# Ledger of designs, part 93: miniprotein binders against q9bqp7

Target 1, 240 residues: q9bqp7
Amino acid sequence: VPQNWFPIFNPERSDKPNASDPSVPLKIPLQRNVIPSVTRVLQQTMTKQQVFLLERWKQRMILELGEDGFKEYTSNVFLQGKRFHEALESILSPQETLKERDENLLKSGYIESVQHILKDVSGVRALESAVQHETLNYIGLLDCVAEYQGKLCVIDWKTSEKPKPFIQSTFDNPLQVVAYMGAMNHDTNYSFQVQCGLIVVAYKDGSPAHPHFMDAELCSQYWTKWLLRLEEYTEKKKNQ
Below, E stands for the ipSAE of ESMFold2; O stands for the ipSAE of OpenDDE; V2 stands for 0.75 times the mean of E and O plus 0.25 times the DockQ between their complexes.

## First folded at step 9 (miniprotein)

Design Hd9
Fold by ESMFold2-Fast, scan of step 9:
Structure Hd9 (fold): chain B 240 residues (1-240), chain A 91 residues (1-91)
Amino acid sequence: as target 1 above (240 residues)
Amino acid sequence: SAEEKFAEIIEELAKVIDEYLETGDPELLKKIEELFKEALEIAKELGNERLIEFAKLALMQFKDAVETGDPDLMREVLYLLEFAVEEAQEK
C-alpha cells in the first residue's frame, strides 16, 4: 500500500474558524484502548542509533550521578516537564485558575524562556487534547493547537538540558508533531485543518527558547517517515 | 599526542557544526565531512574501539541530518561527539 493513500491533510477541512467552533479550547480526554499511542509507536521503533545513544547517555549519567542520583535526576526532569506543560495550559486557557498555583508555575525559568514565543501565539483551539486517526488506528495526546505568527499549528512544548540528550527527547519530535496533526485532521471530534507544526525547546536557565517551525511541505516529508514507523510497529506486533 | 590531536579535531568538528546550525551555510557541510574523515583515521590509529564506534555513529547521524535537513538530528551529532571526547580523555 502506497503512502499517498494516507494523506496527512484532509481536503474536506478548512483552517478558518467555523461558526460552530467552541469559544473554549477543546480538551478531549484520552480513552484507554488497545490502540497504540504515538509515543509507544516511536519508542518501540527507535533506530539502532537512537537505542545506542539512549544506552550510552544512561551509562554516562549513572557513572556521573550514581544509580540513585540518576533516578532522582530523571524524576526531577519529568516533574519539571509536567509543571511546564501545566503552566502553559494555564497561561493559554481563557479560564482563571487559583492565583497561588499560577504564581509558582509562571515564575519558572522555562516559562521565562518561552515568553517571546507566547507573544506570537493566539487563537487557541485545543489544549492537552486527545486525537485518534480513524483509519490508521493510532491515538495521541497533543499539547496545543493555536496560531503561531498567524498560522494554525500543532505546537509541542519541550524542555531541554544542555548538553545531555534526555530519554524523553529522542529527536523524534517532528514525527510526533505530524502524527498528531494527521490524527487530528482525520478525527471526527475536530472540524478544522492543521497544516503546520511548531516545536518549542525551552531552557531551564531562562535563555530564549528555540522555535522550530514546520511548514506544510516539511510536515508532508515527516508524515512519510511516520507512516514507515507505524508500519514497522505493526509488523513487530504481528511477530510478537 | 594522538589523543590530544583527536580531541582537537572533535572540538573543531563541534564548532563547525554549531556554526552550521547558526548560519545554514552549505560550504560548512563539506568541512564537517572532511573533519569526520580525519577523526576516524585518528581513532583507528589509537586503536580504541569505542572511539571508532562513536565516530562512525556520529558520521551516520550527520549524513541522516544532511539528507533530512533536520536541525535536531544535527544537534544529536554534537552529543555523540561529546561522548567521543570524554572517551578519548578518559584514557
Scores: ipSAE 0.000, ipTM 0.171, lowest interface PAE 13.8, mean pLDDT 76

Design Jd0 (at its last look DockQ between E and O 0.78; V2 from the best seeds 0.70)
Fold by ESMFold2, look of step 10:
Structure Jd0 (fold): chain B 240 residues (1-240), chain A 98 residues (1-98)
Amino acid sequence: as target 1 above (240 residues)
Amino acid sequence: NEEEVIELILEAYKYEEEGDYEKAAELLIRAVKLARELGNPKLLASALFLLVEAFYKMGRYEEAAEVARELVEVAKKLGDKRMEELARWLLEEIEEER
């Protein structure tokens, strides 16, 4: 039970953007300052169990690859993730670009993996766009706001390499989505709100991605958990 | 001989993924013994770390606690603060089960 409850949805806003809008996606620039990011809050409030699982994975990888090999592996995973997000932004943008697309950017197992999901995505409203919750005092960079199977969603794209999973906190993916959603719904840069979420896990080998749809009720449940994590973060910073 | 220790630990990870903590523990006990004989504290810590989990999952809590206490000391000698903190947390978890 959060000490200071705040609603995830804004009753002053429509959850349906104007259907005749030309659909130029918003891309609000991310401006970093002393306000914590969603990812910083989540990283600073991981449970000891989460930290244990990450260390177990790291120890195994170092035994397999050596320390230098592990550094190279993690660098490559980061680059692959960055290129995946760049490719998705390019694919989902309705704007024509004068620059030639990098063919290697669009040719990846991750992009193949999400093709069946992209067929169900339409009405893109935001891409790689900053959100800020001034009341709760946090910022973020959401991946995408678009309709998925007719439902307007905050969509978060994740990569997974098989057979060696990169362990992200499975408890944190839904929290990240709802944190962005809550911030967007109370951010003056946006004139509409979103009540659903979607987490898409893409695979390096091109296997079909797994979509994880979050309706408004589920988003509200995870919002409560996000508020608790934010309170934990704030309390830790007060004691420093 | 260090390569043999690494192979034992990696094989134990495979059995742990399958839920065969008994087989993992057998391999890790051998890995711990060899790592001590070699005087390699990094490999010793790696083997002890996984062995704590294996004994814990098997419900062998006193043995898990003994291994966790050794892991704390080895991590301190290595200056590996993260491993030391995890080993202390593991020991706390084990004592709660007792």
Scores: ipSAE 0.626, ipTM 0.913, lowest interface PAE 1.1, mean pLDDT 86
Fold by OpenDDE base, look of step 10:
Structure Jd0 (fold): chain B 240 residues (1-240), chain A 98 residues (1-98)
Amino acid sequence: as target 1 above (240 residues)
Amino acid sequence: NEEEVIELILEAYKYEEEGDYEKAAELLIRAVKLARELGNPKLLASALFLLVEAFYKMGRYEEAAEVARELVEVAKKLGDKRMEELARWLLEEIEEER
């Protein structure tokens, strides 16, 4: 049980869209603060087993590709991910705010992969927007807040070369999503709350993306795990 | 040569994926020897790292601990802090199974 329990949902916020749903998605800039990001917390609190598996993979890849080849591979993966997020932001942005759509960004297997998911996405409220949990002292940049199949979700877009048909195969991604949810639900910059999460795993070959929907109950379960990771991070930092 | 060592380690990865840790260990012991002869501490670290796992999976905890200790020293000499920390952890895990 977390020592510093905090609710994921804010009872003071209604799930009902206030009539002033901004016609334009929120895009709050991330402020560079001493406050740890969700990603940093998760990276610093990985289990030793997770670290081992990642290092085992890395060592193998370096042997297969060489050091320079592995750097190039890592750079390409990062660039592909970035381009994918930029393309999604362009697609999900209102037409009036659409800068010149680089048509080349839209021609990717990843974009093809998510087309069936995008059909069920509506009511975009935030894109690439910063969240801060003032009480728990962490920050993050969420990809998207939108309705998926009529349910308001924090949506996190992931790229993968390997199938991830199960939510368990997404490692710490569920923790990231609920961390963003909890922060947003208590961030004064947002007037609404979210009760659901969605992880979308897009594939490079254009095969149908896997949606991993997280209902309020599942979110609450992962939230407890997130709080434990945050406590572990805080303890590690006090001992440094 | 360095290519031979790399091939041995990569082949060992395949055997470990198949659950043949004995064959993997055989290849890795050879890779360790060759890496030492070449004076290539990076390849030595890579071979030792995978060999710890092979011995651990076989229940050969004494040998796993010996290899893990060597890996700590090699990683320290390389200045690879991440590998050094991981090797120390592996050593702790192996000692708990004894």
Scores: ipSAE 0.728, ipTM 0.938, lowest interface PAE 0.6, mean pLDDT 92
Fold by ESMFold2-Fast, scan of step 9:
Structure Jd0 (fold): chain B 240 residues (1-240), chain A 98 residues (1-98)
Amino acid sequence: as target 1 above (240 residues)
Amino acid sequence: NEEEVIELILEAYKYEEEGDYEKAAELLIRAVKLARELGNPKLLASALFLLVEAFYKMGRYEEAAEVARELVEVAKKLGDKRMEELARWLLEEIEEER
């Protein structure tokens, strides 16, 4: 158990819609500052085993593609991910009209991959929106908060070249989702409660995306692990 | 030449995926020798890095430790702090098995 344990859920909040909820999804801009982001905390607290596997992958790719080829490959992967997120934001924004959307963004294999998931997504409340946990002092930019099969979820869209049929194969993604959830539940810019998570892994070839649903109990389990990673980050920061 | 060293290391990666660490080690030992002769420390580090894993997976801990120690020195000369830290960690893991 973390020394500075803090609850993930806010007992003063409801997951039910109320009259004060905005009709359009919230999009709070992320303010860059010295407060660590969820992604930075997770990257800085990788296990030695995770760092080894990443370096092993990098070494092989550099040998296969060359230094410049590797840089181009990683840039293309990043760009594809960015375009995928932009397309999803456009699709899920109720104010977007078909004529205002870039047709080419909507035709990618990744978008084809998630079609069956999108059919079950409704009641979008936040898109590409900043969250901050003022007590635990971290920030993040979440992808989406919406109802998936009737349950309000923090939804995180991922792209992958390899199949990820089990939640264990998504590594730190569950920690990322609960970190956003805990921040949003205690962020004064938001008034609702989120208790569930969803990680959606989309595939470039258009094969069906794998959804990894996280109920409240599973979120609570990963929240404890996130708090340990945050504690580790804080200790490493003090020693620099 | 450098191309031959790269081909040996890439073939070793394929054998490791199949769990054939003995074959991978044979290729990597040749790659290490050629990289030293070429005076290419980056290729040497790449070959040594994978060779540590091959020896470790085979339970050849004394040889794994020797390779890991050389990797530390090569990484230091290259100024590759990440590889140096990983090599030191690998050495610690190997010594715990011994």
Scores: ipSAE 0.706, ipTM 0.932, lowest interface PAE 0.8, mean pLDDT 88
ESMFold2 (binder alone), look of step 10: mean pLDDT 84; pTM 0.825

Design Jd1
Fold by ESMFold2-Fast, scan of step 9:
Structure Jd1 (fold): chain B 240 residues (1-240), chain A 98 residues (1-98)
Amino acid sequence: as target 1 above (240 residues)
Amino acid sequence: NEEEVIELILEAYKYEEEGDYEKAAELLIRAVKLARELGNPKLLASALFLLVEAFYKMGRYEEAAEVARELVEVAKKLGDKRMEELARWILEEIEEER
């Protein structure tokens, strides 16, 4: 149990749209700060098992590709992920100028992979938008907040070369999603409540993406685990 | 040669994915011997790293500890702090089992 427990949901907020909501999705810029990011907290608090698995993967890839080949591979994976996120932001944005890019973007394998998910996404409220938890003092940059099958979700887009049909195979992704959710629910730049999460794993070959929906109960369970990781980060920073 | 050592280690990765730690260990013991003969500390570290896991997964803790101690020393000479930390962590886990 975390020492400094704080609720993920804000009882003073609603998930229903109202007339005062912005007509365009929010895009709050991420400010450089001494406050730790969700990604930093998770990277600095990996379990020994996670560190071992990452090193095991790295060692194998270096043996297969050589050091230069590994560097090129990881650079390409990073760029593909970045382009995938940029394409999704363009597709989900209501601005007409971004539609000119859609024809070419829709031809990629990753975009083909998520088509069946995108059909169920509507009511976009935030895209590539910064969140800050004012009480717990962490920040993040979330991908998307939108309705998925009628439920308001924090949506996180992931690319993968290996199939991820189970949420357990996505490692810390559920923690990332609930960290953004808890921050947004308590961030004064936002006025609505998000209680659900969605992790979408897209595949390069265009095979159907795996959606991992997280209801309010599951989000609450992962939130407790996120609080423990944040606590561990804070303690490590004090000691070093 | 170095290619032979790499092939042995990569084959061991495949056996470990299948849960066949006994066959993985057999290949890795051969890889360790060849890497030492070649005087290639990077390949030696790669082989020792996987071999520690194989012995640990098999419950062969005394052998895992010996390999892990050698891995710590090899990692120090290479300046590979991550590998050194992982090897020390495995030694800690082995101590808890005993």
Scores: ipSAE 0.635, ipTM 0.913, lowest interface PAE 1.1, mean pLDDT 86

Design Jd10
Fold by ESMFold2-Fast, scan of step 9:
Structure Jd10 (fold): chain B 240 residues (1-240), chain A 98 residues (1-98)
Amino acid sequence: as target 1 above (240 residues)
Amino acid sequence: NEEEVIELILEAYKYELEGDYEKAAELLIRAVKLARELGNPKLLASALFLLVEAFYKMGRYEEAAEVARELVEVAKKLGDKRMEELARWLLEEIEEER
């Protein structure tokens, strides 16, 4: 059990639309400071076994592709992910212009992969928006907050070359989603409550994306694990 | 040559994934020797890294510890802090088994 336990959900908030809610999705810019990001906390608290497996994979890839080939491969993977997120933000934004809407980005295999998921997404409330948990002292940049099949979710878009049919295959992604959720639920820049998460794994070849829905109970379970990782990060910092 | 060393390490990696640590170690011992002769510390580090795991999985702890100590020194010379941390962690695990 975490020493600094704090609830993921805010009892003072509702997930129902408020008449005063803006018609345009929120996009709060991320301010850089000394406060750790969700991704940094997770990266700095990987188990030694996870670090070992990652390094073994990296060594193999460098040997197969060469140093320059590996750098090109990782750069391309990063670029593909970035373009996928940009395309999704464009598709989900009601104020999209022709200048911002690159038709070529919208025709990628990754976008084809998520078409069946996008049909069930509506009521977008936030896109590429910063969250901060002032009490627990962490920040993050979430991809999307929208209704999926009628449930308000923090939605995280992922690209993968390998099938990820089980949520366990997505590693720390559930922790990332609940960290954003807990921060948003207690961030004064937002007025609504999110209780569900969705991890969408899209595939380059256009094969159907795998959605991993997280209900309130599952989110609460991963929230406890996130709090332990945050505690580990904080303790590790004191020992440096 | 460098290509021969790379081929040995990649083949050893396949055997490690299959749990055949004896065959992996055989290939990696040869890769380590050749990498040293070539004076290529990056290939040497890669071969040593996999060799530590192979010896450890076979219960050859004294040899695993020696290889891990060499990996720490090679990683330091390369400035590869992640590999250095992993080598130190592997050495700690090995010492606990001894």
Scores: ipSAE 0.185, ipTM 0.703, lowest interface PAE 3.8, mean pLDDT 85

Design Jd11
Fold by ESMFold2-Fast, scan of step 9:
Structure Jd11 (fold): chain B 240 residues (1-240), chain A 98 residues (1-98)
Amino acid sequence: as target 1 above (240 residues)
Amino acid sequence: NEEEVIELILEAYKYEDEGDYEKAAELLIRAVKLARELGNPKLLASALFLLVEAFYKMGRYEEAAEVARELVEVAKKLGDKRMEELARWLLEEIEEER
């Protein structure tokens, strides 16, 4: 159990839309400073087993591709992910941005992979938007907040070369989602509450994406684990 | 040469995929020897890293510990703090099995 418990949900907020809600999705810019990001906290608190497996993979890839080849490979994976997120933001925006985008950006295998998920997404409230938890002192940039099959979710879009059919195979992704959720629920830039999460794993070959829905109870369970990771990060930071 | 060392280590990865840790270790011992002769500490670290896993998986904990201790020293020379910490953790795990 974490020493510094804080609730994920805000009892003063509702997930229902109201008249004060903006007509376009929120996009608060991320302001970088010394406050740690969700991704940094997770990267700095990986278990030794996770570090070992990542180093084993990296060592093998470098031997296969060479140092420069490995850098190019990881750069290309990053670029593909970035383009996938840009395409999704364009598709989900209520403005006519779709008409202005490069047609090729919208026709990738990753976009084909998520088509069946996108049919169930509506009521977009935030896209590529910054969140900050003032009390717990962390920041993040969430992908999307929208209704999925009628439930308001923090939605995280992932690309993968290997199938991820179980939520356990997505590793720290559930922690990332609930960290964004908890921050948003207590961030004064937002007025609503999110209680559900959705991790969508898209595939380059266009194979159907795997959706991993997280209800309020599951989010609460992962929130406790996130608080432990945050506590570990804070303790490590104090000792440096 | 460096290419030969790389080939040996990559072949060892394939044997480990098959669960054949004995054959992987055999190839890695050769890779370690050649990397030392070439004076390439980066390739040496790569070979030692995988060799620790091979010995550990075979239950050869004394040999795994010796290799891990050498990996710590090689990582220090390289300034590879992550590998150094990982090698120290591997030593801790090995000692718990003993």
Scores: ipSAE 0.698, ipTM 0.937, lowest interface PAE 0.6, mean pLDDT 88

Design Jd12
Fold by ESMFold2-Fast, scan of step 9:
Structure Jd12 (fold): chain B 240 residues (1-240), chain A 98 residues (1-98)
Amino acid sequence: as target 1 above (240 residues)
Amino acid sequence: NEEEVIELILEAYKYEEYGDYEKAAELLIRAVKLARELGNPKLLASALFLLVEAFYKMGRYEEAAEVARELVEVAKKLGDKRMEELARWLLEEIEEER
């Protein structure tokens, strides 16, 4: 799929707030369909090198923790990630009262890690919201759309045990962010334009989170790579 | 004993992290021998998997190919399709270097 035929940005949209914009962040529910999700496309088009590295990591962890220990570890990682996202949605949502009783969600080390980033986040437009690219036929569920340091961003919250100071160490995360961005910019459920991305890597011990800001140029570069992954997925599905 | 094999493989992971593939291979060759003696195909597969990488990184392609072929057979017997596919891919990569 040629980049020029399917641009990431929509020239008919503005990033400026409108008086008609909802005061409550949008939360469009994800409709299950035969249309592939961003996560599925990325998982089904991993390079052999990526599959090798994942298996290498898995083998080492199983040796360190045992089979049962590994299962417990991965379950805990998923659960903590889910709770971290729930806490962020609660913090960023104007309707926090429904989450007030679950104070443990708000006191984790991950939330402490991300405090300095949250101070620069405002103007929340969407939280845990579904996006679809009507022309390219893919869907996704994004974490957050908000202004970071005055720039409207698709924000993706990640948890990690080891430092991730470079965007290259976040693997397919930039592709995931731009896939959501391109979908949102062409989704009729949304009326605004997003041109920037932000990947925030939070740490369990409360160490300061690493923000990876993606400007419009970088987003365009990753968008080209995402289109190649989407094309690869489509071809693999045809050959089944 | 299984604990000794696990310790050898984990130590080899650390050496590979430092880029010391010679030392990693030395440890993994010992791990492979012990895993075979114990008759533990899962530990054998784990050791062979990492040993293929060590030999490949060292440019010892003939030995890498031999280890990868054994890994394919061990993975088949274990019913581990993912490992079998990875071992076959590793063989293809090794063949390209030869």
Scores: ipSAE 0.665, ipTM 0.925, lowest interface PAE 1.0, mean pLDDT 87

Design Jd13
Fold by ESMFold2-Fast, scan of step 9:
Structure Jd13 (fold): chain B 240 residues (1-240), chain A 98 residues (1-98)
Amino acid sequence: as target 1 above (240 residues)
Amino acid sequence: NEEEVIELILEAYEYEEEGDYEKAAELLIRAVKLARELGNPKLLASALFLLVEAFYKMGRYEEAAEVARELVEVAKKLGDKRMEELARWLLEEIEEER
C-alpha cells in the first residue's frame, strides 16, 4: 500500500462527449524540465529482475551483432517505432491537421498488423499529447486517447519482434498507461475522464497485433502499483 | 580465439531458452576457460554472467555463488558498474537459497 494515495479517476469529470469538446484531437507539446517523466520514473525504479533481463538481452545481442552492430540495431528499432507512431498519428488525425505524409510509413508491416484494431477505434480526443499531474508532480507524453469498441481509452502503441499475447509480457506498459490516465484526469488542459486503457502490440511481419484491454478495475489495480513506483523514485531522489 | 568463445556463449543462450541449463553450463564452463586463456575480461564477464543463471536454475547454489563472486571482481576491473551491481544482487539471491 502506498503511503501517499491519490485517486486515478476524477469524480468531477465525465467520459461523455459534449458540445464544447474540440473537433480536432488535442496535441499539447511536452515541455521537459526538472519534473520527472513517467518513463524516467519507471526506468529508475526497475526491479532487479527487470534489469537482469534487459542486461541478458543486451549481452546476447552484442555477442551476435558486435558493439557497432548492436548500436545500429537499437537505432533501427527506435526509428521503426518512431515511424510507426508517426503513421498512426497521421491515420488517426483529420486531413486538415495531418503532418507531412510519407506513403511508405502507411504501408509497413506494423500498420498491417494493427488494421483490425484500428477498425474499432473512433472518437479520437488526443494524439501525441502531453499530460501533467500537478499534485503528484510527474509528466508524460501519451500516444492516443480514443474510443476502442465504444470505451474511451488511453491507447499505447507498441512494436515487438517477439509475440506478447499476455499483458504480463508487456512489463511496465500497464503502469505507463495508468500513469498517463491519472495525469490526464487531473490535468486542467483536459476536460474529460478516461477510465480504460489499451496496449496494442504490433508485429513487423504483419501478423495480427495483440490488444490488451484494461477496464476500470484493472486500471485501479495498476494505479496502486504506479503510486508505489513513484514513491520509490521520490525516496531514491531524496537519498542522492 | 574470440570467435570460438562467442559461439560457445551464443549456443549456451539457445540451450537456456530450451530450459536445458545442464548443457548450457557445459558450454559456458568451456567458454570461461578459453576467455581466461585469451585474457579477454569482457568475454569472461559475459560467460560468467550466463553461467551464474545456469547454475542457479539447476539448484547448484554453491557453484552459482562462486561464479557470481568472480563476476563481481571482473566487473569491477572492467568499470562496469551495472554488471557489478547485478552480480552483487545475484549473489544475494543465491545466498538466500543456500
Scores: ipSAE 0.669, ipTM 0.923, lowest interface PAE 1.1, mean pLDDT 87

Design Jd14
Fold by ESMFold2-Fast, scan of step 9:
Structure Jd14 (fold): chain B 240 residues (1-240), chain A 98 residues (1-98)
Amino acid sequence: as target 1 above (240 residues)
Amino acid sequence: NEEEVIELILEAYDYEEEGDYEKAAELLIRAVKLARELGNPKLLASALFLLVEAFYKMGRYEEAAEVARELVEVAKKLGDKRMEELARWLLEEIEEER
């Protein structure tokens, strides 16, 4: 149990649209400072089991590809992930012109993979937008806030290469989502309440993406785990 | 040669994915011996790292501990701090089972 518990949901906020809500999705830029990011906190508090699994995957890949090949592979994975997020932001942005859409980005297997999910996404309120938890002192850059099947969600887009996807800290994906959610719910730059999460895993070969929906109860459970990771990070930082 | 050692380790990864830790260990024991003969500490560390897991999964804790201790020393000589820390953690996990 966290020493400094704080609620994920803000009782003063509603998930319903109101007159104060912007007509265009918010995109607040992330400003780097000494306040830790969600990804930094999670990377610095990985369990030994997670570090072991990541090292096991890395060792195997280096044997298969060589050191230079492994470096090129990881750079390509990163670049494709970045392009996927750029394409999704373009698709979901209502003010982007047709001329500004890169057709090469929009025709990737990853974009084909998420088409059936995108049909259920509407009411976009934020895209590639910075969040800050003013009380707990952490920041993040979330992918998307929109309605999925009628429910307002923090949506996180993930890429996976078939047939053998990366072994990463799979337990951290839900923590990342709820960390963004809790920050947004208490960030003065936003006026609405998010109570649900959605992790969408897209596949390079275009096979249908898998949506992992998180209801309010599940989000609350992962929020407690996120607070423990944040506490661990803070304690490690003070002992440096 | 180095390619033979790499092939043995990669085949052992495949057997571990299938849950066949006994066959994986057999291949890795051969890989360890060849890596030592070649004087290649990086390949030796790779083989030892996977062999610790194979012995641990089989409940062969005494052998897992011996391999983990050697991995710590090899990682130190390589200057691989992450592998050294993981090897020490693996040794702690193994000792708790014993």
Scores: ipSAE 0.698, ipTM 0.933, lowest interface PAE 0.9, mean pLDDT 87

Design Jd15
Fold by ESMFold2-Fast, scan of step 9:
Structure Jd15 (fold): chain B 240 residues (1-240), chain A 98 residues (1-98)
Amino acid sequence: as target 1 above (240 residues)
Amino acid sequence: NEEEVIELILEAYLYEEEGDYEKAAELLIRAVKLARELGNPKLLASALFLLVEAFYKMGRYEEAAEVARELVEVAKKLGDKRMEELARWLLEEIEEER
C-alpha cells in the first residue's frame, strides 16, 4: 500500500454530459513545468527486470543495425508514432481544415489497422490534452478521451511492428492510462469523470488493431501500482 | 574483424530464442575472446552481457558470476552506468541462486 494513497475516481464528478461541457473537444496545452510527467516517472522507476529486457533489445538492435542505423530506426519509430497520433487527432476532430489533413498521414498501415476501433469511438471530450494532478503533483499529455462502445474512456493509441514490437511500449501502458485518468478526474480544467481505459495496439502491416479495455476495477488495481511508482520516483528525486 | 564478433553475438541471440543456451555460450565465448583481442570494449560488453544470461539459464552460476564481475569492470571503463548497474544486479541474482 502506498504511503500517500489517493483515490483515482472523484466522488464529486459524473461521467454524464454536462451543459457546461465544451461542444468542441478540449485541448489544453502542456506547459513547461518542474513537476514530473507520467512518462518521466515511469522511465525513472522501471524494475531491474524491465531495464534488463530493454537493454537486451537495444544491444541486439545496435548489433543488427549499427549505431547510426539504430538511431535512424528509433527516430523513424518515433516519427511513425507521432504521425499516427496526428492522423488520429485529425480524424477524431469534428472541425478540420484542409491544412490539418495530410493524405499521406492517413495512408499508413497503422491507420488501416485501427479503422474497426474508430467505428466504435464517439463523443470525443479531449484530444492531445494536458492533465495535471494538483494534489499528487504530476502532469501528462493524454491522447484521447471518448466513448468506446458507450463507455467514456481514456484512450491510448500504440503502434507495434509484428512480431517484434518495441519492448518499451509493452511494459507500462496500463499505468500510463490510469495516471492520466486520475489526473483528469482531479484537474480543475475538466468537469467530467472517466472510469475506464482503452489501450489500442495498431499494427504496421494493417492487421486489425487489438483493443485492451480496462474497466473501473482493473483501473483501480493499476492505479495502486502507479501510486507506488510515483512514490518511488519522489523518493529517488529527494535522494539526488 | 569487428563484423565477425557481431555475427557471433547475433547468432547467439538466435540460439537463445530457441532455448539452446549451450550453443549460444559457445559462440559468445568465441566472441569474448575476439573482442578482447580487438581491444573493443563495447563489443566485449555486448558479448559478456549475453554470456551472463546464457550461463545463468544453464545453471552454471560460478561461471555466470565470473562473467558478470568482468562485465561490471568493462562497463565502468566505458562509463556505461546503466550497464554497470545491470551487471551488478545480475551478479546479485546469480549469488541468490548459489
Scores: ipSAE 0.676, ipTM 0.921, lowest interface PAE 1.1, mean pLDDT 87

